# Designs tried in a protein design chat: miniprotein binders against q93zb6. Part 15

Target 1, 365 residues: q93zb6
Amino acid sequence: SSSSSDPLLVKAAKGQAISRPPAWMMRQAGRYMAVYQKLAKKHPSFRERSENTDLIVEISLQPWQAFRPDGVIIFSDILTPLPAFGVPFDIEEVKGPVIQSPIRTEEDMKRLHPIDFEKLQFVGDSLKILRREVGEHAAVLGFVGAPWTIATYIVEGGTTRTYTVIKNMCHTAPDVLRALLSHLTKAITEYVVYQVEHGAHCIQIFDSWGGQLTPEMWERWSKPYIEEIIHAVKKRCPDTPIVFYINGNGGLLERMKGTGADVIGLDWTVDMADGRRRLGSEVSVQGNVDPAYLFSPLPALTEEIERVVKCAGPKGHILNLGHGVLVGTPEEAVAHFFETARNLDYQTLFQNHVPAEKAEPELVV

## First folded at step 5 (miniprotein)

Design m70M
Fold by ESMFold2-Fast, scan of step 5:
Structure m70M (fold): chain B 365 residues (1-365), chain A 81 residues (1-81)
Amino acid sequence: as target 1 above (365 residues)
Amino acid sequence: SPEEIKKLIEEAKRLLEEAKKLAEQGDYEKALELVQKAIEIATKALELAKEAGDPELILEAKFLIWLAEMLQYEIEKKLKE
């Protein structure tokens, strides 16, 4: 039996019967919260905040204490696992993440090694504490970057707006790029399993930079590696649902479904009803309220939440934003979002699920 | 029986996925035929699930009918263009 013991979010991910959609937010902990800003001033190093167990736990639980979301995602960075398999990085105040020694050649590939979890014990310890703290009241989420997205950071040397180096490698050094993506696939698979073994109920895969590829290039350079990860994880962790998200994914929904993910996260630019029709009954969906609605009057936010929920259907929906929480978002709007989600009731929202005959009564004057 | 209801649900899912593929290929007439068959089968599954008192099978059948109705509406719009 799993249906009674699973958290609400896990039941939704599996398409099981529940009374309301669970809700959480991408970038749930962060700068929009006054308590986070205060902590960041006391501990200004982002690496300190993302690599110290006590700070990770405190930050991850800040939105839990304030808003009681149905999911608690570990506070971490997409680059956090990189040093554990041979790719050191720094975070600079102005530039953000910087990869000190980009990997672009066969010689550079010699620096890579299998992932060393002794260097990631703070992740495992944090997940165990989060699992204990939330108890039965929420799901703990882990996450990881997809191979294409991680490779982009590694070969570009950090954040990029042009994608020049990695796109050039697709043509000038495809064997090196394939070898890198293959190594990353192995490391990412092990990292997902590690997070599950240490307390994650659910894992989200982010292919943040996959949306910068044409669908044909994404099918060639990203999709096969994601499929390999999901297949391997499902064999080793069969009860753990996988959520898959790409920013700007409107053109990729059917291809994302093809990866074997349990839940497809919809970008805010996708119409939820259209996304549901395109994805069908085999997968659950996550999203997709526009983060900008959190700056709207509260009644307008309520209306939008209810509209999205009605379009997602009476099962298999994890309510979320279609993108991460924006800096400057009012905390009162975030509180209202989660309160609105808790007060929803599927029985009330979906009174009639059977086709009804259309009647056209005459207008009376 | 639950096994018979699950077979109906699985057949309705199969027809709905095939209808989607046909609609994506522009074969709206055949897509409409399959989506209507999916609704018919899912509706039968719903009736049997209600008789069996199985809340998860009831929800699954209702969801398929809801999804098929949305697809039918879009196909019918395309046929009118």
Scores: ipSAE 0.166, ipTM 0.691, lowest interface PAE 5.9, mean pLDDT 89

Design m70W
Fold by ESMFold2-Fast, scan of step 5:
Structure m70W (fold): chain B 365 residues (1-365), chain A 81 residues (1-81)
Amino acid sequence: as target 1 above (365 residues)
Amino acid sequence: SPEEIKKLIEEAKRLLEEAKKLAEQGDYEKALELVQKAIEIATKALELAKEAGDPELILEAKFLIWLAEWLQYEIEKKLKE
């Protein structure tokens, strides 16, 4: 259970009474910040930056030092745990993540083993330091990829536009794919628990590529494994809220709620009022300001933030973007976003709120 | 007999869970004995599953052997310390 000492973000995730929405951003640390660009020039390898404790901590704290968000997410990659259970990868400057030895057959699966946390000590150490540095002022967030999304990288050998290999395996090698997803489910569950035990207040599950499945295929190939992870984590870490995000698939909201996640993240293409109506007030929501709004004049950004907050309601809302921060985003706009969130007051916002859809329709004769 | 194969798979799983608990307690020698027994039992399950031509049981037994072999490697590494 929660207590009055819980960070604002954790209280919001649990649907508890609070005076304003907490705020953080997906891809919070990164290339839009001048301090990150300078560090990346000195340490050009992304793997070095995401696997060195000192660099992870420095980068993760850059947005907190500059903007004081209510959440501090560990600087990492969803592929970071893969070598620890038998799947080496690299990150190439132009192509991004590359898995030189994809897993597609029974023989390939012999490379898999249980997750080895000795290979992930930099994650645990970084989380402990972040928890110490932010104190009671912010929630520390960990994250993980969902089994389908991780399997897509492993099977395709990296990023993909077509998803042809993994989609073909659903029909031609379903037993191999089920065995892979089962292994990933166990490894991901242990990795989530590891992050919580080392300082994460909250975990976000990313099923970024789940939107490439039809709803029926997602129910078959993704949902059961996510449910298993959430059930296992809640049994072992009952006080840790879970946020669940899928990129670009607003058609899955009710099914996402069915996973048992505490918070459903909305893509920027979902109308917040519609999403809230569909999910109800018993579950919390995260999002969903369009990242492109950060290029708008500051008054327009304020208006959009207030619109989204009013649509989400006075309880159970974690203010965020509907997707990650875009490269080239002005730092002044990010500062304004967090300052706006801190200056919001639910009491004031909801005194005279009139839903737009109840406006008197114009009559034509 | 699928039921016989499933019993062997469940026995191997129980032995691996016991081995993990012993390894967590620092009893690496007993953990290694249980892991080796689990590999033997899972290998027998694999042979029977192949004879039965059951692809699901074949993959489950193979996966269990892979997991057990890596746990064995980790325990052996600790014993060398």
Scores: ipSAE 0.000, ipTM 0.215, lowest interface PAE 15.1, mean pLDDT 87

Design m70Y
Fold by ESMFold2-Fast, scan of step 5:
Structure m70Y (fold): chain B 365 residues (1-365), chain A 81 residues (1-81)
Amino acid sequence: as target 1 above (365 residues)
Amino acid sequence: SPEEIKKLIEEAKRLLEEAKKLAEQGDYEKALELVQKAIEIATKALELAKEAGDPELILEAKFLIWLAEYLQYEIEKKLKE
């Protein structure tokens, strides 16, 4: 719909006329903020922080209180819903996520069951509180991992450098892998709808490990399941835009567009103008300022933000970083990023549109 | 009418997608011809959208012109190689 009551970020996602790009950051709540570090020392368990409603709300609102981004994403983990459909996990300080009982065989598959939302009330309750707290000033974002990315964690038993087990299953146990991906697709679809029904204006799908596949293998093993999720969600939640992001996605942009997502997130290694040209006019884009620019002098950061916005075009752009905010990022730089976004004006920037590659460098003193 | 403007916008989009495919196949001269045609059609759509006072159609036509001019720049670079 073309509702005028939609938040700025939702209007941008739908390609509607707006005066400036909305802005938010992947990983905007987290370790770069002093207030987060203090809270994490008091509550050192990541699972406690991501599964307690009061802590989720407090952490999610820390960047909102400090910086007033146009989007507030729920503080959570892509693995958070896993125990609710039969996959227990832990998060260890050094190793990160660990799944003690990987799923690799037909017998292992018997542990899976339909998603149980009684075990995820802290997500629904947190989203309701966030929606109330931000009011009409920002969009609330939920998120979910794509089936391939989630399957990779489950099959590998946690983080992996080689992707050996799951890649071997593509050849040696394809029926088991398809059954797992199918179950994950159903659970993920229900989890997305749950988040929307409890307050999310917008959902981002992360297929971070999809970038480790060749394009042909990604089209075979990831794309169909993402398409199924997006189709089902759009049917049940027609007003909710879907953002789709893959880390290292330069080779996959056209295939990502083919999933039916409303917004394609570009990682920092993709030239925004090239990405926009390749994706065309039918989808919106998100990104993609290099997170490393937040360590540069503030005038250089302003110049880079304006360059990216000009390359994305006068509509359908959600300004973001091309990757999550880095540990050690100065809070002053994050504040400057959001202030710069609020001060942009599309009419001024696009009076005499010139492709970025032809544009003269702006002089900054 | 808005429907006539939308038809022009869809035709410009179609020409740009066809131009991209031709450029991928190395047919830069034909791709350039289609891009230039898309700019003409999108410019006409913009004029009509301004007369109609429809901000969404104005924005869409402006975006297509911007996108087509960027593609034209890339194709012209390839033709000079």
Scores: ipSAE 0.017, ipTM 0.615, lowest interface PAE 7.2, mean pLDDT 89

Design m73E
Fold by ESMFold2-Fast, scan of step 5:
Structure m73E (fold): chain B 365 residues (1-365), chain A 81 residues (1-81)
Amino acid sequence: as target 1 above (365 residues)
Amino acid sequence: SPEEIKKLIEEAKRLLEEAKKLAEQGDYEKALELVQKAIEIATKALELAKEAGDPELILEAKFLIWLAELLQEEIEKKLKE
């Protein structure tokens, strides 16, 4: 059962009555902050920064200390759990993610094993510390990549523009791809539950590469596995809301609603009012201020935040960007975004103005 | 009673979902009829919720009216095209 003492973000995810929208940002900790840049110079390996408990905690708390968002997401990578079930990777400074040995055949799949949480203690330990540090003032968020998105990294060996290998496997090796997606679904389910048990109030599922599929292909190759994860997590962690986000999701909103997620994250290109109308009353929404607005003058940013909030309605809205914080974003703009969110008031924003009735003229003698 | 108000809220939700499906199929006239009925029922739920002094039910009814008005605006825009 949900507690009345749930953090603001959790209440919003559940569509409960609150005084204002909670706010956090995708890619909240990162390169736009001077303090992060300084730490990254001292610890240049992304793997070191994302796999050391002290560094994870320090980095995750940098935006909370500076800006006081309503959500604190663990500093991590969607590839972080991969070595724990048999897929080694590295993250290169310029090149990005590299999977040393892609999985593409039945023989390759023999490397996979059930997820080993001894290799992920830094995640659990970090979540426990974050929960303690933020207390009742913010929600701690965990996250995970969806099976299609993770499989794409694994079979492609990293990021590609065309997704040729995985799309080819849909036609030439569908049984192999289904077996990989099934293994990932089980590992991801366990990883979500692990994060919740160690302190996460809320989990976001990223199907970042799902938008590269046609809607029909996404419904075949991604949706069933996401739905399985959500159903399994809801049985084991019934009070934990799940946010679901796809990059480029404008054409997928109705299909995303069908996964059982509590909150649908809207991409920056979706009109918020249109998204609300299409999704209906049974789910909450997250987003979706264009990250580029953080480069605009502060009054224009305020107007855009208020516009998005008004279009999202008086309940069930987690204010966010429609995409991650961009490199070079002014810290002053991020501070202003969170200060603006804290100063919003639903009663003021959605209260009808009733003009004062003119009093009858007094009789003067 | 709260149970009576909740039944009105659920009926308004049902009508909105049906209106949305009709709009997706291009039946904008029938969709408009259902969305208007949803607003009527949600407005009745709002009045009862205000009388009962139940802030959660007041919010739910207001949200449904707001959502129905968004759908109505889109349907009317399509009928104009």
Scores: ipSAE 0.420, ipTM 0.821, lowest interface PAE 3.4, mean pLDDT 90

Design m73R
Fold by ESMFold2-Fast, scan of step 5:
Structure m73R (fold): chain B 365 residues (1-365), chain A 81 residues (1-81)
Amino acid sequence: as target 1 above (365 residues)
Amino acid sequence: SPEEIKKLIEEAKRLLEEAKKLAEQGDYEKALELVQKAIEIATKALELAKEAGDPELILEAKFLIWLAELLQREIEKKLKE
C-alpha cells in the first residue's frame, strides 16, 4: 500500500514511474548553514560531531528540517569505519585526516582485522533514528569509500597531492596492494550491509581518488573491488539501490556502468545528455548541476535545473549537484533548488517527447 | 501480452547498444539505420503497452524512444561534419 511504498528517491534509482525527479545534495549538511556553524562552534572536533549519535542525528536532520530534500544522508566521514578494522586516524585542524602508522608492507598488514561493529554502534543507532524521523517522506542514505580511495588514505598516511606511495605500490609491491584492497573490500562490503540493516534505503559509493588513475589503471586497481562489493551487497540486500560516484569521471562512465551500480553519479564537468546517451537504458543517473550555479541569480538556477532534468530524461534521475555543496553557498539558493525540484512535473517537461495521440487524460506518470 | 511487449523492448535495447558501438567506431550511417529501427520497434512496444495499460512498460518504451532520439541527433550531427 501507500504507507509501505518506496520513497521517491528509491523509485527513481530503480527507474520506476514517478511524477518528478527526487533531489538531494552531496555535502548536504555543512558549513553553508548557519545552524551547522553554531553547532560546530560548540563541538569543534569533527570526530566528536561524526562519532556521537545525538550530534550525527541533529546535523543530518538540519537540511531536512530547513529544505525537505528527498534524501537524508547520514553525517559521517569516509574514514569513520577505519578504526573498526585496525586503522586508527585523526583529523587535524589544518592538515586534515592523518593516519597513524600507514600500511605499506606485508608486516603492516598484520594490524588489519575483520570489521568490529561494536566500534561503529553510533553509525547504526544514528541510521535507525534517521529512518524513524523521515518515515516515508525521504530516503535515508548511507555511504562508503571505495577500496582504492580508502587504500590511498591508508598508504599515504592522509591527504596527498602526489599519490606517489600508492602509485609506486602498483608497480613495486602489487601483491601487498592487492592484499590490502581485498581486505578493504571485505570490510567495506560488511559496512554497507550494516548500514542497510540499520536503516539506509540507499548507499552511495565514493571513489574520490579513482579519477587520479588512467582508465586502464582504474579498471585494474579499483573496478574489480567495487564490482565485488556491489555483487555481494546485491545478494544480501537485493532491494537496496547503489549509487556510484567518482569526481572527474568523464572518461570512466562506461566502466562505472560495468560495476553493476544502479545509479551513476555524474560530476559537473560531464554534459548530462552525453552522459545519459553513453550510459544507455540499464542504469539511472544522479546529478549534475554545477555547485557554482547556487551563486547565480535564482532564475538562472531554475533554468539550469530544468535544463539538466530535460537532458536526464523522463525516468531514472536523482537530481543533485555534480559535486558537494561549497562553503559560502547561500541557504536561499539551496532552498530554491529543492523547491524547484518539488515543482517539476515529468508530464509537463516531456509533453513533446511522444507522438500525438487521441485526446485522453494521462493517468500514469 | 506483457511477454511480447518485453521482447520488443529487449530488441530495441539490443539495436540501441549496437548503434552505439557502430557510432563509437565511426560508422555513423549504419548506426543511424539501427537507431531508426530501434525507434520503430520501441514505438510499436509503446502502442501495445498503452493498449495493455501497463505503466512500467509504457515508461520503458517512452524512455527508449527518448534515448534513441538523443543518439539519433548526435549521429546526425556527426554525419554533417
Scores: ipSAE 0.510, ipTM 0.853, lowest interface PAE 2.7, mean pLDDT 90

Design m73W
Fold by ESMFold2-Fast, scan of step 5:
Structure m73W (fold): chain B 365 residues (1-365), chain A 81 residues (1-81)
Amino acid sequence: as target 1 above (365 residues)
Amino acid sequence: SPEEIKKLIEEAKRLLEEAKKLAEQGDYEKALELVQKAIEIATKALELAKEAGDPELILEAKFLIWLAELLQWEIEKKLKE
């Protein structure tokens, strides 16, 4: 198209003047949608659905066609790039992701190699199609796992609730773990740049399991690698905003800001006003409506959306849930969420520029 | 000038960041003084930005005032406890 301006979501990420907050949802495409469930029955392999260009595009566009969000995130998995740098995996029905050959020793490290994008062509092709289909109306989002989160999968051999192997490696094999994290940092940096070059307007970094570390341990084992990625990406892709999200991030907000990310995603347990106050003026925020509010009556959902928006402030806010869309979420509630976001007006909401949370409760007359 | 307004905005940001750190350390009285100074400086930036007719600078100044008031409310609550 001959006329160009940044999508609303990109303007919000950069803290630019806009009339309303843009909105999208983590886990935007998925099981809560009837059309996704039907497609998943026809194509039951998650690897097939996340590694076939036609299926990735179809699934990514399902919420776009139904709800017209301001962001369209590529349907993919956090583990998708792993085989391209030497870590094969599978997704099993009961266990979920499985890495049959975990990396835990110097010998295991010899299997790693630089990222091979010939094995990730379906990602680049999908992003190009998504950019063509929605790029004039919405931001296309790519995403990647942070080094600590990806290392946890690799070292643990899949999903873990105890984090025993990786936490033990911090003490018994710290040099091996640092070498793994360094390799992942290089691969992730290249994968982010690849996604941007193929159509992503914006990238979200998920350090989903970083919240399982104490702040001191996170600052030692995760933060430096994320900083390196963000610095490298900003040098090579200076116009691309980076959103950073950690599950359970209430204790880490100030440290997350220190990574250089443009946008800090707040999980649902963080009070938006508290998070905004703690993060200050230097970053934008994303979130953080509790996904459970989508099961509330629609007027209550509207009130909660407006409350969150008022607490996030008159600029630099990407409206989202504080966590992914839950299975069983009514599609009507998701439609209402996006319609509510489109009908918001910052001038109306911030007539007197005072935050909603500043007012003390008054006695009911 | 836009450069002068941006300097006021950056000073207000610096004061708010310092106030936030003092509040985290429990130094609420000093934090409140810096927040009030940040509001004063951001308000001056807002007035100048309105005179200049710069919507981006107007928004930045308004946002800083909003953020400072949010922090002030929390500090004042702590001082009354």
Scores: ipSAE 0.319, ipTM 0.775, lowest interface PAE 4.5, mean pLDDT 90

Design m74D
Fold by ESMFold2-Fast, scan of step 5:
Structure m74D (fold): chain B 365 residues (1-365), chain A 81 residues (1-81)
Amino acid sequence: as target 1 above (365 residues)
Amino acid sequence: SPEEIKKLIEEAKRLLEEAKKLAEQGDYEKALELVQKAIEIATKALELAKEAGDPELILEAKFLIWLAELLQYDIEKKLKE
């Protein structure tokens, strides 16, 4: 059930009556902010910034202090939990994330172990501090990568343009891939619960690379593991909404709805009205302003925000971008986005709205 | 005749376009009725095309049945809601 004291974002995720859409941004803290750039020059290692409690808290709070979004997501990396269950990684300046010892064989699987939260105390501590600092005014968000997306990093050895190793494993080593995905599912489930127990109001699951699969392959290699995670988390954390996002998800919306997630995040290529029609009223939606609109004149940005909000409907909408905020985004545009969201009023926007749940069904003769 | 088969194929196409439009408008019950009728008509077209031994008409009928079944799956999924 839902508490009346829940933050606006949590109420929206649960489809409850609210006066306006809450708003936050994927990649909310980061390089577009001068204050982040200054801190990153002083602390140049990304792993230092993402694994030190004081730095995580400071960075996570930078957009809160500047813009007052309705959600504050912990500054972290999708790969952060990996060393805690046996997959060390580094972040190299030119290459980005690198996993020097990829997992591709049954022998490689022997390195995996149950997740060790002693190695992730900086995550739990940071979430506790964030909840204390902003929890009365905004939702604290945690996040995690989906098993397919994380497995892709692990078997490819880092980022990939072709997805050759993991796609070949679907055909040449399916038992090894299933074993890896199963281990990741267990570790991810525990990591989500850990984040909730330490202060997250809401969790977003990123299956960003799931969009590289055909719908039939996604049903086989990603969806079942996501369903298992969501089912297990909802049993242990029944009041915590789950947002599910896939990059390039236009062909997967109905299948994403089938996972049991409370909120489906739409990428910027999906028409919001079409997405709502396809998903119906049983789930909430997040998104989906094109991040490129933040480079437009401010009046054009206001018009696009209002268009998206009107298309999403008078409930169950978390306003966001359809993808992460881009490097070089003007801070003035981000400030304007959040101010625009705060000044919206559902009653004014939907003066002629007829609630679908109370409407009489039409009979076709 | 090939002309009779072509008329059935065109009718199935018309029904599928109407069913998709109805589904987009939220009229899933009527959309399902039309897509099921399209499957019936396209299946008849397939049977006649096989009897006539016309490979092009056989392929067109098979494609329409496949497309109709995809639309039926989506509509039935919505009706289970």
Scores: ipSAE 0.006, ipTM 0.137, lowest interface PAE 9.6, mean pLDDT 87

Design m74L
Fold by ESMFold2-Fast, scan of step 5:
Structure m74L (fold): chain B 365 residues (1-365), chain A 81 residues (1-81)
Amino acid sequence: as target 1 above (365 residues)
Amino acid sequence: SPEEIKKLIEEAKRLLEEAKKLAEQGDYEKALELVQKAIEIATKALELAKEAGDPELILEAKFLIWLAELLQYLIEKKLKE
């Protein structure tokens, strides 16, 4: 049921009556902040920073202390849960994430086991602390990778530019791939529930590599597993909204809506008005200011934020970027983004009844 | 009553989804007719919701009117091509 005590972001996710859109940013904590850069020099291992409770909490709270966003996402990695169900990884300075023993055969599958939360206590502990620190003023967000995206890392052995191994497995080893995706679906469902039980108000599912599939292939290899996760989570955690985001999702919006997610995150290449029209009234939207606008003069950034908000409509909108915040983004622009969001008022913005015409992009910006 | 208002809101939603499908099929004239009907029904829902003093129903009706106006604008833009 809707509660007046819910954080603004949760109310927006549920399409409830609110006076302004809440705002947060994907990759909210990170290299664009001087305080993060200083901490990273003291603790140069990314795994140390993402697997130590004190560091996770400190980093996650850096943007909260500086900018007071309406959402605080746990500082973590999409690969963090992998060792807990049998897939160890390392992060190498030059190569990035490396999975030394990829899973590609039925024999490889024998290494997988049910998720072991003793190996993820730093996640649960961090979420509890974050909820205590900001829970009355902001929503705490957890997140997880979708089964297709996680499977891609596992079978490719790390990051990939070609996606050749997993795409070939769709044709040459479909039973192995289905078995892997099914195992991941169970582990991911448990990990989402774990995050909710330990303090997350809201969960974002990232299918970052789903955009590399045709819509038909995505419906075959990704959508059913995401649906299963969402349905299972909603049964066990009925009050927790789920946000669903795919990189390059312009061709997938209607199919993403079909997963049962409460909020569909729009990529920066999607026109917000078109995205809202296509998604209709049954879901909320998140996004989708182009991260590049944070390098624009502040008045131009304000104008773009207002344009996006007007196109998203007077309810059911979580203001965000359409992609993660970029390295080198001015902190002043991030501060301005959140100040602009706090100063918005839906009643004022929608006084004139033709928002699409008034929000039409100018030829020169 | 809240149940009567909810029925009007669901009817407006149904008309907008039908209009969207017609627009996707290239039937812009029929889509526009249904959008205009959705605005009528949503406006009636808004009037009743205001009388009932229900903030959620007021905003849902207002949102549907706004969404219908957005769809109308996009259809009219397409018809000018």
Scores: ipSAE 0.285, ipTM 0.766, lowest interface PAE 4.1, mean pLDDT 89

Design m74Y
Fold by ESMFold2-Fast, scan of step 5:
Structure m74Y (fold): chain B 365 residues (1-365), chain A 81 residues (1-81)
Amino acid sequence: as target 1 above (365 residues)
Amino acid sequence: SPEEIKKLIEEAKRLLEEAKKLAEQGDYEKALELVQKAIEIATKALELAKEAGDPELILEAKFLIWLAELLQYYIEKKLKE
């Protein structure tokens, strides 16, 4: 539906006429904010912070209170739904996420069960509260990891630098890996629908580890499961836009478009004009200011934001960073980013428009 | 009519997508030909959308013209190499 009451971000995701690009940031709540650091010191367990409704809401709203972004993403972890379908995990200070009982065999998969939302009430409750607090002034975003990315954690037993176990399973145990990916696809689909039903206006799918595959391997082992999720979600939640993001996605843009996502998030290493040209008119784009620009003088940040917006075009753009906010980012720069976005006007920006590539000095010489 | 305008918009989109494929294959001459045709058709769609006073169709036609010009610049740059 083309409701005029939809938040700005949702309208942008659908390619509707709007006066300016909406803006939000990946890793929007976090360590760069003094208020988050203080809260984390009082509540040092990441699982406590990501699984307690009051803390999730407080943390998710910290950037909303400070900066008034056009999107408020729920503070959570991509591993959060795992215990609800049979995969316990812990987050250890030095090692990070650890999965005590990796799934690598047909016998291991007998531990999996359909997702149990009684174990995820803190997610649904938090989304309801966030939706109430932001009203019509921002979109509430939910998110989920893609099946390949989640399978990598499960199979590797946590974070990995080499991806050796899962890559070897592609050759030595492909039927087991396919069965795991299929189970994850079902659980992830239900989890996305759950988030939408409890208040999310928009969902972002992260295939963080998909960028470690060759394009051909990604098309075999990740793309079909993402397509299945998007197809199922669009059938059950037809008015909810889906954003799809992969770290290191320069070689995958056309294949990502093929998943049926409404919005493709561009990595900071992709030139926005080139990305837009390659993706065409059928999808919206998100991104892709280099997070490092937040350490630049404020006028330089303004200039980069305007450059990216002009390259993305006069519709179908959600302004964001090309990656998550970095630790140590000045809060003043984040405030300036959002203020700059609010002060943009598409009519002014495109009054004497020439596409970014044609605006280069070489064209006039 | 809205149906006529939407048909022109879809034809311009089809031509742009075909031009992209040709450019990816290195057939810049044929890609340029299709891009120029897409601009002509999208411009006609824009004229009709303005007459109809439909802001969504006006925006869609303008966006296609902008996108086609972006692709045209890329192709022309490759032809000069």
Scores: ipSAE 0.286, ipTM 0.765, lowest interface PAE 4.6, mean pLDDT 90

